# VHH binders against Mechanosensory abnormality protein 6 (mec-6): the designs that were tried, part 12

Target 1, 343 residues: Mechanosensory abnormality protein 6 (mec-6), of Caenorhabditis elegans (o01811)
Amino acid sequence: DLNKRVYNHTPGPCRVLTDNYKGTAGMTYVESQKRVYITLGYGRAHDLKTKTGIAFYKTNRTDGRSQQEMYDLIEMTINWNGYEYKKEFIPTGIDSYSSSNGRVLLYVINAHPNHQCIHFFQIVESSKLNHRKAICDPSFSSLQDIAVVGPDRLFVTNMAAFGRGWAQILEFSLQTGQGAVYYYDGSKLSTAASSLIAPTGIGYDAKRRILYVGSMIRESIFAYKVAKDTTLELLYEMMLLTSPIGVFVESKTGDIWIAAHPVIHESAWHYTHPENQNIHSPSQILRIRIQEEGNSWVTTEPYANDGATISASSSVVFTDEQMLIGSSFGRLLHCDLTHSYIT

## First folded at step 21 (VHH)

Design ge2 (from gd1 with S99A)
Fold by ESMFold2, fold request of step 22:
Structure ge2 (fold): chain B 343 residues (1-343), chain A 120 residues (1-120)
Amino acid sequence: as target 1 above (343 residues)
Amino acid sequence: QVQLQESGGGLVQAGGSLRLSCAASGFTFSSYWMGWYRQAPGKEREFVATISPDSYTYYADSVKGRFTISRDNAKNTVYLQMNSLKPEDTAVYYCAREAYLSGTTGMDVWGQGTQVTVSS
């Protein structure tokens, strides 16, 4: 909608955590560590010069750090264990699995145009990642996001047959269902859902066993029941009237947080001209609280910006009265939330 | 039909070694993390070691450097090599399969256990 307007607001005081990377596209919260892991440098997939890597933000505010230290990012060191294509690594979608024994696993989408893969890591020694393996399938043309449903059990979204450019735009304008959700069962990759229209963000509610998948073109979230055999049963569609890009599900409440692009044509221009500082894409964060699955839910909008402060919001994490917003080509924001936006 | 069977327990003098085996059946062994836990008399069951399908490992601090977990996916078997044994290692040792969906609490299948007794 060419007449759609974005009215700026925040849930409380906000600040920039970093401007040092062209893209802070994906995030995952590891509750056992009180850390948010952030993927850095997605802009390299769109020919921007930037470092790539993974960093974390410590969410615990009572751990004795100074005010200056409280907002630091700490970069991870990757031990690639001889992996041949380590230089072709542009991390984007990310999720984690932690166990009560202290082991933490990290799963990362590689968005490199010539090496789209799922990378498996184990977090070791506080700030080091051990690379375990990569899954690189010929069907991976436009991997977007990942949701972990168990150790080495994960769903990934593949948005379209074409990875970017004008061919992808034509594919979307025809509204053909060329997207898919793939499932990895610990040894084999399979198709969990097919004929999807531009699937993007994906998130999992482990307590209710519900997988939420965004559709950029449909401007909706689809909810799937995850059966014991890990097959997906479509339950319902939540129409958002905005394009979901990132999905985060709170483990405690089941509330669904969505990073969205409310003005799709401005998002399209921003993605085709990421170097142009005058081409913005509005950023929006929604929170959905399910009252009765499939029948009723409440939607609020904790954050919205016309793109001047942050463009193309691509990920969101909420924890400990804090909200982080990642973006496709730009800065990472942190906001403190007032209680009125969370109820 | 899902089964885990431990073997290799026994009596060993302090400083000695023992190798435990766990035979698995009824599931796709090569797609699961497998682990070892132990329970001493009067104590809660505690984590010992776990191993990924691709043989990456994680250990409890109390056994790191002394115990080695390994697996043979062709034989559907996981092993625990226990070196430099101490009397405090005395426990029933359990083989376990990690649950594949995160909505469950850790391990979803347990073996019967095998007794390990370390004499001083």
Scores: ipSAE 0.691, ipTM 0.879, lowest interface PAE 1.4, mean pLDDT 88
Fold by ESMFold2, look of step 21:
Structure ge2 (fold): chain B 343 residues (1-343), chain A 120 residues (1-120)
Amino acid sequence: as target 1 above (343 residues)
Amino acid sequence: QVQLQESGGGLVQAGGSLRLSCAASGFTFSSYWMGWYRQAPGKEREFVATISPDSYTYYADSVKGRFTISRDNAKNTVYLQMNSLKPEDTAVYYCAREAYLSGTTGMDVWGQGTQVTVSS
């Protein structure tokens, strides 16, 4: 219990936004709408019984809603347009593209063990998604996350050559470096980086043209310069001493938020027994402010929990002094941030 | 190097039809969203329609149902079929290419424009 007290820290008051799904794995912020979109039901990829879907949280706290309604999620209705494999949809990694003409595109990784794909949607009307297409390449074995650099232009991480089972366990234990970052250019898929060790979260800083890629096993964030021809040049490695799972880059400041698993063996135990409520994995959120790329940065820890409140944090969004934390198999958390208050 | 050239503009009676074309060169056309914008005298340039590399379309409300955007990736050409034209459709129409990587959510290349005039 002493470790629990030292571990636990919040940036302000927190509450549960939903407990109704086994997993709230991925999130993206759409500033033009003041909405955070959340993918729901990742646990189905690990044989848990759960509904899957996509919902959003409205970040505008001054829009006249009641205090109870302020924390509501609104589920999206998906128009699949006759897509045959809609029942094989387990959404996880997610990112978006907004234009000034009101068009908002949403890109979602399908984590289904037998249908690893990238799904392309347009947000239509207030709460509907129009399915456009899916890309399901044979090389997709363990898709994790996605970073959008333009309309239908995106980088995705594939964590391992094997998607599950003993072969994947051996792959990680030997640190063979079979992960990759793929790039989709609007027409064709290509390999942007190869021989990576368990790449996970990915985020893009458009102002600096830098792509940040987490490595679960290396416990690091790698920073890549994105050239005009979209090739990647490794700039440096930020060692975190914790396993990054999700990466969120603030568009205004370039600050990097990381959802991390600080105790990797407890995370592994949690992932192999996701149904057992007594098997927790600590959840950690870091915020990194770059002073100069490659030279200096400042790291703070707005949130940490021993896993009792939220296990296996997998995604984070910060906006409007609010922080949301998603998790691989569990609840979605919302916290208000204060500069001087620590509880 | 990168060029967009519109054609097909002209004078037409209200209720009539017109088809605009935009020839593209100097870039990998099949990888870009392409769009049409228009600008009436004294007004800001406004969005008309856009089309994805795989022909998914998005329209401004004012033209939905009357205008159809299409593309031919083999010919590096984007089209705008304008039906049931109204006097308020009178404008210079511009072909444009959507940006990426830069963090802007708009167009990075514009054509010179073609005049469309709809007489009442």
Scores: ipSAE 0.807, ipTM 0.924, lowest interface PAE 0.8, mean pLDDT 88
Fold by OpenDDE, fold request of step 22:
Structure ge2 (fold): chain B 343 residues (1-343), chain A 120 residues (1-120)
Amino acid sequence: as target 1 above (343 residues)
Amino acid sequence: QVQLQESGGGLVQAGGSLRLSCAASGFTFSSYWMGWYRQAPGKEREFVATISPDSYTYYADSVKGRFTISRDNAKNTVYLQMNSLKPEDTAVYYCAREAYLSGTTGMDVWGQGTQVTVSS
């Protein structure tokens, strides 16, 4: 794809919500709260100077806020409860669990090069998180994303043997299949899938019990049936002809939203030179609607950008006629889809 | 056969204490969030407390500071220590297992319940 060109288009009016955190890498939607939680500061993992943390965007548009306030991000305060390595927290992938009893849990991937961990949080107040624990394992070399299938029941992607840099790029070029999906069952970690080529974004359809795993190098999404015993059965592979990074499953429809890098070599260059603001990676958002029979799907492209507005899209959330697009090292975008072709 | 069985209920005076137990069988207890709920006559069932596999706890505001949920994974048992009981705590107390894989589905296994009566 050396000569691949990305043409800019938007599904509706889009605006920058923030450009201050050198990364808005991961997002999760909590329906019970009408909030999108966003991880901030992924760039720190690549030695950029930035604050890290978690913020949320309120999706409710009729809560009495002013037009300006409607697009505000609110940073969460984290009670670390004495966690020793809180300074090594570089959040990236994030997902959530909402209990019927009102409890909301956040699960966050730490992208710190020397502290690859899964962090467990509980929302205790409107803007306060309690840190419960962190799970770290030597097998965590390049954690990317997380999918919650229950309280403290998690699937996580580990992309490669190497965490970053040219060694990782080489690994990808050789397609050695050193990626994996791990499963945490609330007490222990296991391998759910192995020999994967650069798994990245992951999303779970609870209605169908389907786990979608993106493969950056294969430019595809793998659909796994999650058995009652939480084992994975590969159902099919969806070819995308782009590199999926983030995966979001729309709970209402089951539609799969994908944040992707359509030009992989530019992405690679951007990730190896994130400090250079003149280097960009194109961004792309796909929407995949699975047909009822499950053996066919329709793919649309609600958003594409050459990197000038948003570089290296890494996450996407669609809810309430709004689309948020996060990026690894920069801006968070909001798009209004009220009058869009998106249904 | 997945089962939950509550015990320890009874009559107690206001200000008194009671300890409930819930014995679990038929599943990997140590991997589940377990909870207590209660239902008073003429009222809806309400959440009381829940505990994670590693004993992180969460409480309803109405019982916070008075009730303590705990578990013994070796015995497949979850407990509810109830102190400073009030007449409004009178209810049938149920033990429940929190579900997974199906999303926000709440509890999928319930015990038969145990009656707690607090006299004024």
Scores: ipSAE 0.880, ipTM 0.941, lowest interface PAE 0.5, mean pLDDT 94
Fold by OpenDDE, fold request of step 22:
Structure ge2 (fold): chain B 343 residues (1-343), chain A 120 residues (1-120)
Amino acid sequence: as target 1 above (343 residues)
Amino acid sequence: QVQLQESGGGLVQAGGSLRLSCAASGFTFSSYWMGWYRQAPGKEREFVATISPDSYTYYADSVKGRFTISRDNAKNTVYLQMNSLKPEDTAVYYCAREAYLSGTTGMDVWGQGTQVTVSS
């Protein structure tokens, strides 16, 4: 819809946590640490000059920090352990594994145009990561997001044959279905789903063993049952009438949070001209509550913005009445939820 | 059919060494994180070490520098080399497989354990 208009609304007070990076594209919540880890500097993948890395936000509101400190981001130091392509690290999608033995692992999509890889990290200190390895494959052309289903067990989305630019836009326009979901089983990479139209965000409900995969062009979320042998069975498609980019699943409720681009042509323009600060794309956050009986759900819209505050939302995390919204080329937003949206 | 079986335990003097083995069967061993745990008398089971499919290791602070976890995927076996053993290392040692796909982030398969006794 070329004439679609986005009306600004917030679920409560919101604030910008950072605008120092040309992107806060991906986020993951580690409950055991009460931290949200954020990938920084996605814009570098689109030739913007920016620092890249990983930072975290502490979600604990009662740890004795001052009001100012409560919203601080702490950058992680990465021990690359001699990794030769560390300079080509442009993180975007991120997810985590938290073991009962206290080990926390981070899995990160590298959006570098010539180094599309999955990077494996382990948190070794409060603010330090050890790089373990990177998995690269020729089939990685436009990796978008990652969903952890176990230690070194990963689903990743590959959105298109073309990585970026007008060629990608054309590919999307033609809906050629060149997207895929790949699975890494700890040692081998395989195709879990193919012929997808612009798969983007991906999230996993471990309780139900359901994998949710967003389709930007179809404006929908696909729900896949993950079998014990890790094969995917399509259960249903949820029409959103907006372009999902990021997917977050609440571990406790199973609710699905979606970071979306409600005006796709503006998003396309923004992504083809990320250097132009006057070009922005509206942002939208949806919350989907799946009913216990099966494939019925209630959708609400906790947040919408015309792009002036946050442009092209790409990730979302919700925990402890807090919502974080990441964007591809800009700000990280924090919001306090002060009222309920699900009835 | 999924099974883990520990071996190599025994009595050793303080300062001595033991090497534990855990033989796995009934699953694709090479794709799992494997770990060692121990339970001393009157104490809760505690984490000792874990190893990734590609042999990245992680240890409890209490055993760092003394214990080494390793694996042989061709033999479906995970090992725990224990050096500089102390009386406080006395415990039943268990091998475990780390689960995936589940809502829990723990171990889903355990061995029967092997007794390690370190005398003063």
Scores: ipSAE 0.890, ipTM 0.947, lowest interface PAE 0.5, mean pLDDT 94

Design ge2 (from gd1 with S99A)
Fold by OpenDDE, last read:
Structure ge2 (fold): chain B 343 residues (1-343), chain A 120 residues (1-120)
Amino acid sequence: as target 1 above (343 residues)
Amino acid sequence: QVQLQESGGGLVQAGGSLRLSCAASGFTFSSYWMGWYRQAPGKEREFVATISPDSYTYYADSVKGRFTISRDNAKNTVYLQMNSLKPEDTAVYYCAREAYLSGTTGMDVWGQGTQVTVSS
């Protein structure tokens, strides 16, 4: 990757929604509400000074809001219900469950170096969350992302034995396979997959019961069939030639959107020096369309940036002809794909 | 075989109370969200209450403050305590298990239901 160059291109007009939180690392789309929920302040996990929390973006473009209001982010108020470690909440990966009864649950990865946990929230008002509980485990050393397969049924990625820093980089360089996917069945944790090399983003196709797990170091996506007993069977590996960080699966089409770091050494440098504003990492968005036969796919690149506009993309959501791109330490972007060449 | 069986329904006067029970069998009860639904004559089935494996509860607005859902994982049973009953609460009450994996929004197991009638 030493001589890899990223050429800037956009699928349509893009704008910065926010740059105020030192991170917009994770996103999830809640279709029933027409909202994208965004985790804020991942930079705190790397000792940056910033507010942490959860906000949402309304995807509805015809709800009577002004042109400016259409791009507003609304921060959620969290009722912690006496949770002792609320100050150690550094949200990153996020996913959601929408029940037919109107209940919406959010599941959030806490990236705090000393408090790696999965947090359970329920939306109780338009802009209010109730904290239900947090699941913590000694095996949680570097939680990255979460995929919901039912109410309180979760797959989570644990990237490495080390949570951050040069030790982690060394671990990656050696490719010792210390990553894992864990499963929470509503009451207990289990290991769904082990000996993985730097698993990162994770997404679930409920229609096909396929779990997609990104591998940062292998520059690939692994597709697992989720059996009825929740065991994983590896189906195939999709080579990307880039480092996947975030994974989003379109519920309607099954298309896979990937937020990636196309230049891994620059990403590594950025993550070890996030306080330095002169250091940035290129961003890349891929779209993978799985063919009907299920074992072939077409990959396109809707977005790429050298890091000047958005550095180290970490999450992506596509809905209603809109694309949102989150980043680990900085900006959230919105792109209008209404007239995009991307089909 | 997976099964849910409701009990405790009956006739009660307005302002009265009933306690419904739902006995579960054939699956790991303690790992599932369990819920109560009801269907009045000529109306669609509607949500009443749900409870998480660790007893977090959520209620429909129409029953909030009057109904209480609870569970006993050791007995594989979910309960619905109904207080201050109104004629509008008259319905067949169903117990349901919330599904996972295939479809993230629905119930995949239902009981046969128990009739609750509230007289004026």
Scores: ipSAE 0.888, ipTM 0.946, lowest interface PAE 0.5, mean pLDDT 94
Fold by ESMFold2, last read:
Structure ge2 (fold): chain B 343 residues (1-343), chain A 120 residues (1-120)
Amino acid sequence: as target 1 above (343 residues)
Amino acid sequence: QVQLQESGGGLVQAGGSLRLSCAASGFTFSSYWMGWYRQAPGKEREFVATISPDSYTYYADSVKGRFTISRDNAKNTVYLQMNSLKPEDTAVYYCAREAYLSGTTGMDVWGQGTQVTVSS
C-alpha cells in the first residue's frame, strides 16, 4: 500500500548504543558469556565510508560496572593469522556456538562485494578473535544470514542468483525462486533448500529442531524441520505482511523475534541512497509466540518507528528484559522492556 | 562403526611427561573437533583440551601451559602431550568427538579411556 503508515512506539525507554558506524547489521547472543556480539560497518558494501568490525555488549546488569560503563560496546581485536584478504571484510550475518567447556565460536558472513564468504572465528581471551578459515564458494552471490546447529555445522541464506545489477533487478521483478539455503556439514557445502524467493534472516530453535527462514518478497517466515541427517522438511509458512530481514529465536521459550521493513518501497529507496540521512525506511520488530507449531501463533509488535530514530532494522536480540535493534546503515538501539502490555 | 581408542597411559613420577594417543575410525575425522577429558576417582568427568579440524586449540585453565593437544588428520589421530605432571593429574583420560547434540559436554562419541597415574 502506497499510503502505509508506521506509528511509533517502544516497549520501554530506548537509547543509542552507537551511531559511529554505518551499519550495525547482525547480532548474536552468547548466553554463556552474557554478551551480544554485533557486526559493524555494513554500509561499506554500499560504498559508505565506515570502519568495520565486531563488538559486544554485556547484558549482565549486576556485574559491578558503573553507570558510565553499563552501555559500552567493546570492540574485538581480530587475529587474522596471515589471511590474505583481511582488508575485504564487511561483516554482517553472525551466529555462535557455545560449548559447556567454555569455548565460544563465532561464524560471520562477509558481505564484501568481491569476497562473499563465511568466516570461522574462535573467541580467545576477553576480546580477541582468532580467524580459523573462510569458506568462499562461487554460488555465494548475495549471502544474508547464518544459523548454527553445531560446531562447524551451519545453514546460510543466499538471497538471489545474481548479487547485483540489472540481472538481480530482473530476477526480483519476475519473482522467480533463485535464492537458496546452503548447509555446511564440517567439510562440504551443499544445498539444503532451493528455489526460494529472496531468503533473508534465518534462526534456529535447537530444542525443537526448527529452522526459520524469512522471505523478503513473500513477506513471510518459512518453518523447516531439521531432520537428524540435517535435511530440511518444510512445515509451514507464516505470512507477516511485512518484509523480514533478521530472525532471533529465544533459546528458553522458542519465541521468534523478527526485524522487519514494513514499507518495502521505502526500504528500497533507502538502500539506493544510504548516505542521505533524510531518506528513511521504517523499522519494525515483531515477536511471535508459537501456540501450536504449524497451527497457531500470536504476533505482537514491541517496536515500530517511521525511520527517524532508526531506519531499516536488520537484527534484533532479546534477553534479560533488554532488546537490541541493529540496522543496515545506521545506529544500534537498546531498549528496556517496561511496557509489558505491548510485548 | 564409529570408534575411538586411547593409548599411552601409565605410571609416571611427578614432574614427568607422558604422551597419549587416540586412534579414530568410522567417520570423517578431519571434519570434527576432538577433545580430551579426564575423570579422577569419585569426581565428575572434566574437560582437558579440544582441537579444531584446522588445529586451533582450547584448554582448561588447570592444564594450560603444561599440556598440548595436537592432531594428525592423515592418520586420524589426536594426541595429548602432558608435561610437568602433578599427582592431581591422576585420572582416566578419555578421547571424545564433539557433535551438535544436547548434553553436558556436547560429546557424542567416547573412547574407553586410558589410566594415567602420577606418583609423588
Scores: ipSAE 0.685, ipTM 0.868, lowest interface PAE 1.4, mean pLDDT 88
Fold by OpenDDE, look of step 21:
Structure ge2 (fold): chain B 343 residues (1-343), chain A 120 residues (1-120)
Amino acid sequence: as target 1 above (343 residues)
Amino acid sequence: QVQLQESGGGLVQAGGSLRLSCAASGFTFSSYWMGWYRQAPGKEREFVATISPDSYTYYADSVKGRFTISRDNAKNTVYLQMNSLKPEDTAVYYCAREAYLSGTTGMDVWGQGTQVTVSS
């Protein structure tokens, strides 16, 4: 719909946490640390000049920090342990595993056009990561997001056969279904789902053992039951009437938060011209609450923006009455939720 | 049947060494994080060490530099080499498998344990 309009609204006060990176594309919440880890510099994958890396935001507001410090991002130092291609690290999708023994692992998608890989990190100090390894595969053509289901056990989305450019646009237009979800079991990569149309964000509900996979082109979220043998069974499709990019699942409630591109043609234009500051794409955050029976849901829209404040939302995290919104090529937004959005 | 069986425990003098083994069966061992825990009398079970499928290791501070966890995927076995043993290391040592898919983020399979006693 070329005439689709987005009406700006916020769930409460919002502020820009950073605009220093050309992208804050991915986020994961680590509850045990009260931290949101954010991937930085996705724009480099589209030839923008920017620093890449991983930072974290502390969600705790009662730790004695000043008002200004409460919104600081802290960049992680990465020990690459001699990894040869560390300069080609363009992080995007990210998820985490928290062990009961205090160990925290980060799994990160590298969006580098020539080095699309899954990187494994371990947090070794407060602001230090050790790089463990990278898994690369010829089937990785357009990796988007990652959902961890255990230590070194994860699902990843591969959106398309082509990584970028007109070929990818054509692929999307034709809806040839060349997307896939891959599964890594700690030692081997396999295909969990294939023939998908532009899978993007992915999130896992561990309590219900449900994997949610967004489809950008179908404007839907697919819910899969993850069997004990890690095979996927499609349960249902949730039509969103918007293009999901990022998916976040609340661990406590099971609510699904979605960062979306409500106007896909503007998004496409933005992605083809990310260097142009006058070109932006509207942002949208949805919250989906699944009813107890699991066969119905309620969708709300906590946030929408025409792109002037935040362009092309790509990730979302909600915790402690706070919402973070990441974007593909731009700033990171923080919002406080008012009581009207608190359940 | 999924099973873990520890061995190698015993009595050793302070400063001595001991090597524990844990034999796994009934599951794809090479795909799991494996770990060692210990429980001393009157104390809670505590984490000792864990090892990834590709042999990345993580240790409790109390055993760093003294203990080494390793694995042989071909033998479905995880090991714990314990050097410079102290009386405080006296405990029942348990082998465990780290769970996946569930929200517990812990160990889902445990061995019966093996007693390690370090004398002064």
Scores: ipSAE 0.892, ipTM 0.948, lowest interface PAE 0.5, mean pLDDT 94
Fold by OpenDDE, last read:
Structure ge2 (fold): chain B 343 residues (1-343), chain A 120 residues (1-120)
Amino acid sequence: as target 1 above (343 residues)
Amino acid sequence: QVQLQESGGGLVQAGGSLRLSCAASGFTFSSYWMGWYRQAPGKEREFVATISPDSYTYYADSVKGRFTISRDNAKNTVYLQMNSLKPEDTAVYYCAREAYLSGTTGMDVWGQGTQVTVSS
């Protein structure tokens, strides 16, 4: 719909946490640490000049910090352990694994055009990461997001045959279904799903063993049952009437949060001209509550913006009445949610 | 059947060394994180060490620099080399497999354990 209008609304008070990076594209919540980890500098993949890395936000508001300190981001130091291509690290999608023994692992998608890989990290100190390894494959042409289903057990989305530019736009227009979901089993990479139309965000409900995969072009979310042998069975498709980019699943409730681009042609224009500060695309956050029977749901819209405050939302995290919204090329937004938006 | 079986435990003097082995069967060993835990009498089971499929290692602070975890995927075996043993290391040592897919972020398979006793 070329005439689609986005009406600005917030679920409560919002503030910009950072605008210093050309992108806060991906986020993951680690409950055991009460931290949200954020990937920084996605814009570098589109030739913007910016620092890249990983930072975290502390969600605990009763730890004695001042009002100003409560919204600080802390950058992680990365020990690359001699990794040869550390300069080609442009992080985007991110997810985590928390072991019962206190170990926390981070898995990160590298969006570098010539080095699209999955990176493995371990948190070794409060603000330090050790790089373990990177997995690269010729099939990685447009990696988008990652979902952890166990230690070194990962699903990743590959959106298209073409990585970017007009060729990709054409591919989307033709709906040729060149997207895929790949699975890494700790040692080998395999194809879990193929012939997908522009898969983007991905999230996993561990309690139900459901994998949610967004489709940007179909404006929907696909729900897959993950079998014990890690094969995927399509259960149903949820129509969103917007383009999902990021997917977050609440561990406690199973609710699905979606960061979306409600006006796809404006999003496309932004992604082809990210250097132009006057070009922006609207942002939208959806919350989907799955009913007890598992095949019905209620969708709400906690947040929408015409792009003036946050352009091209790409990730979302909700915890403890707080919502964080990341974007591909710019700001990280924090919002306090009222009870009416949580129920 | 999925099984883990520990061996190599025994009595050793303080400052001595032991090497534990854990033989795995019934599953794709090379795809799993494997770990060692220990339980002393009257105490809770505690984490000792873990190793990734590609042999990345992680240790409890109490054993760093003294213990080394390793694995041989061809033999479906995980090892724990214990050096500079102390009386406080006395415990039953268990081998474990780390689970995936489920909401549990713990170990889903355990061995029977092997006794390690360190005398003063």
Scores: ipSAE 0.897, ipTM 0.950, lowest interface PAE 0.5, mean pLDDT 94

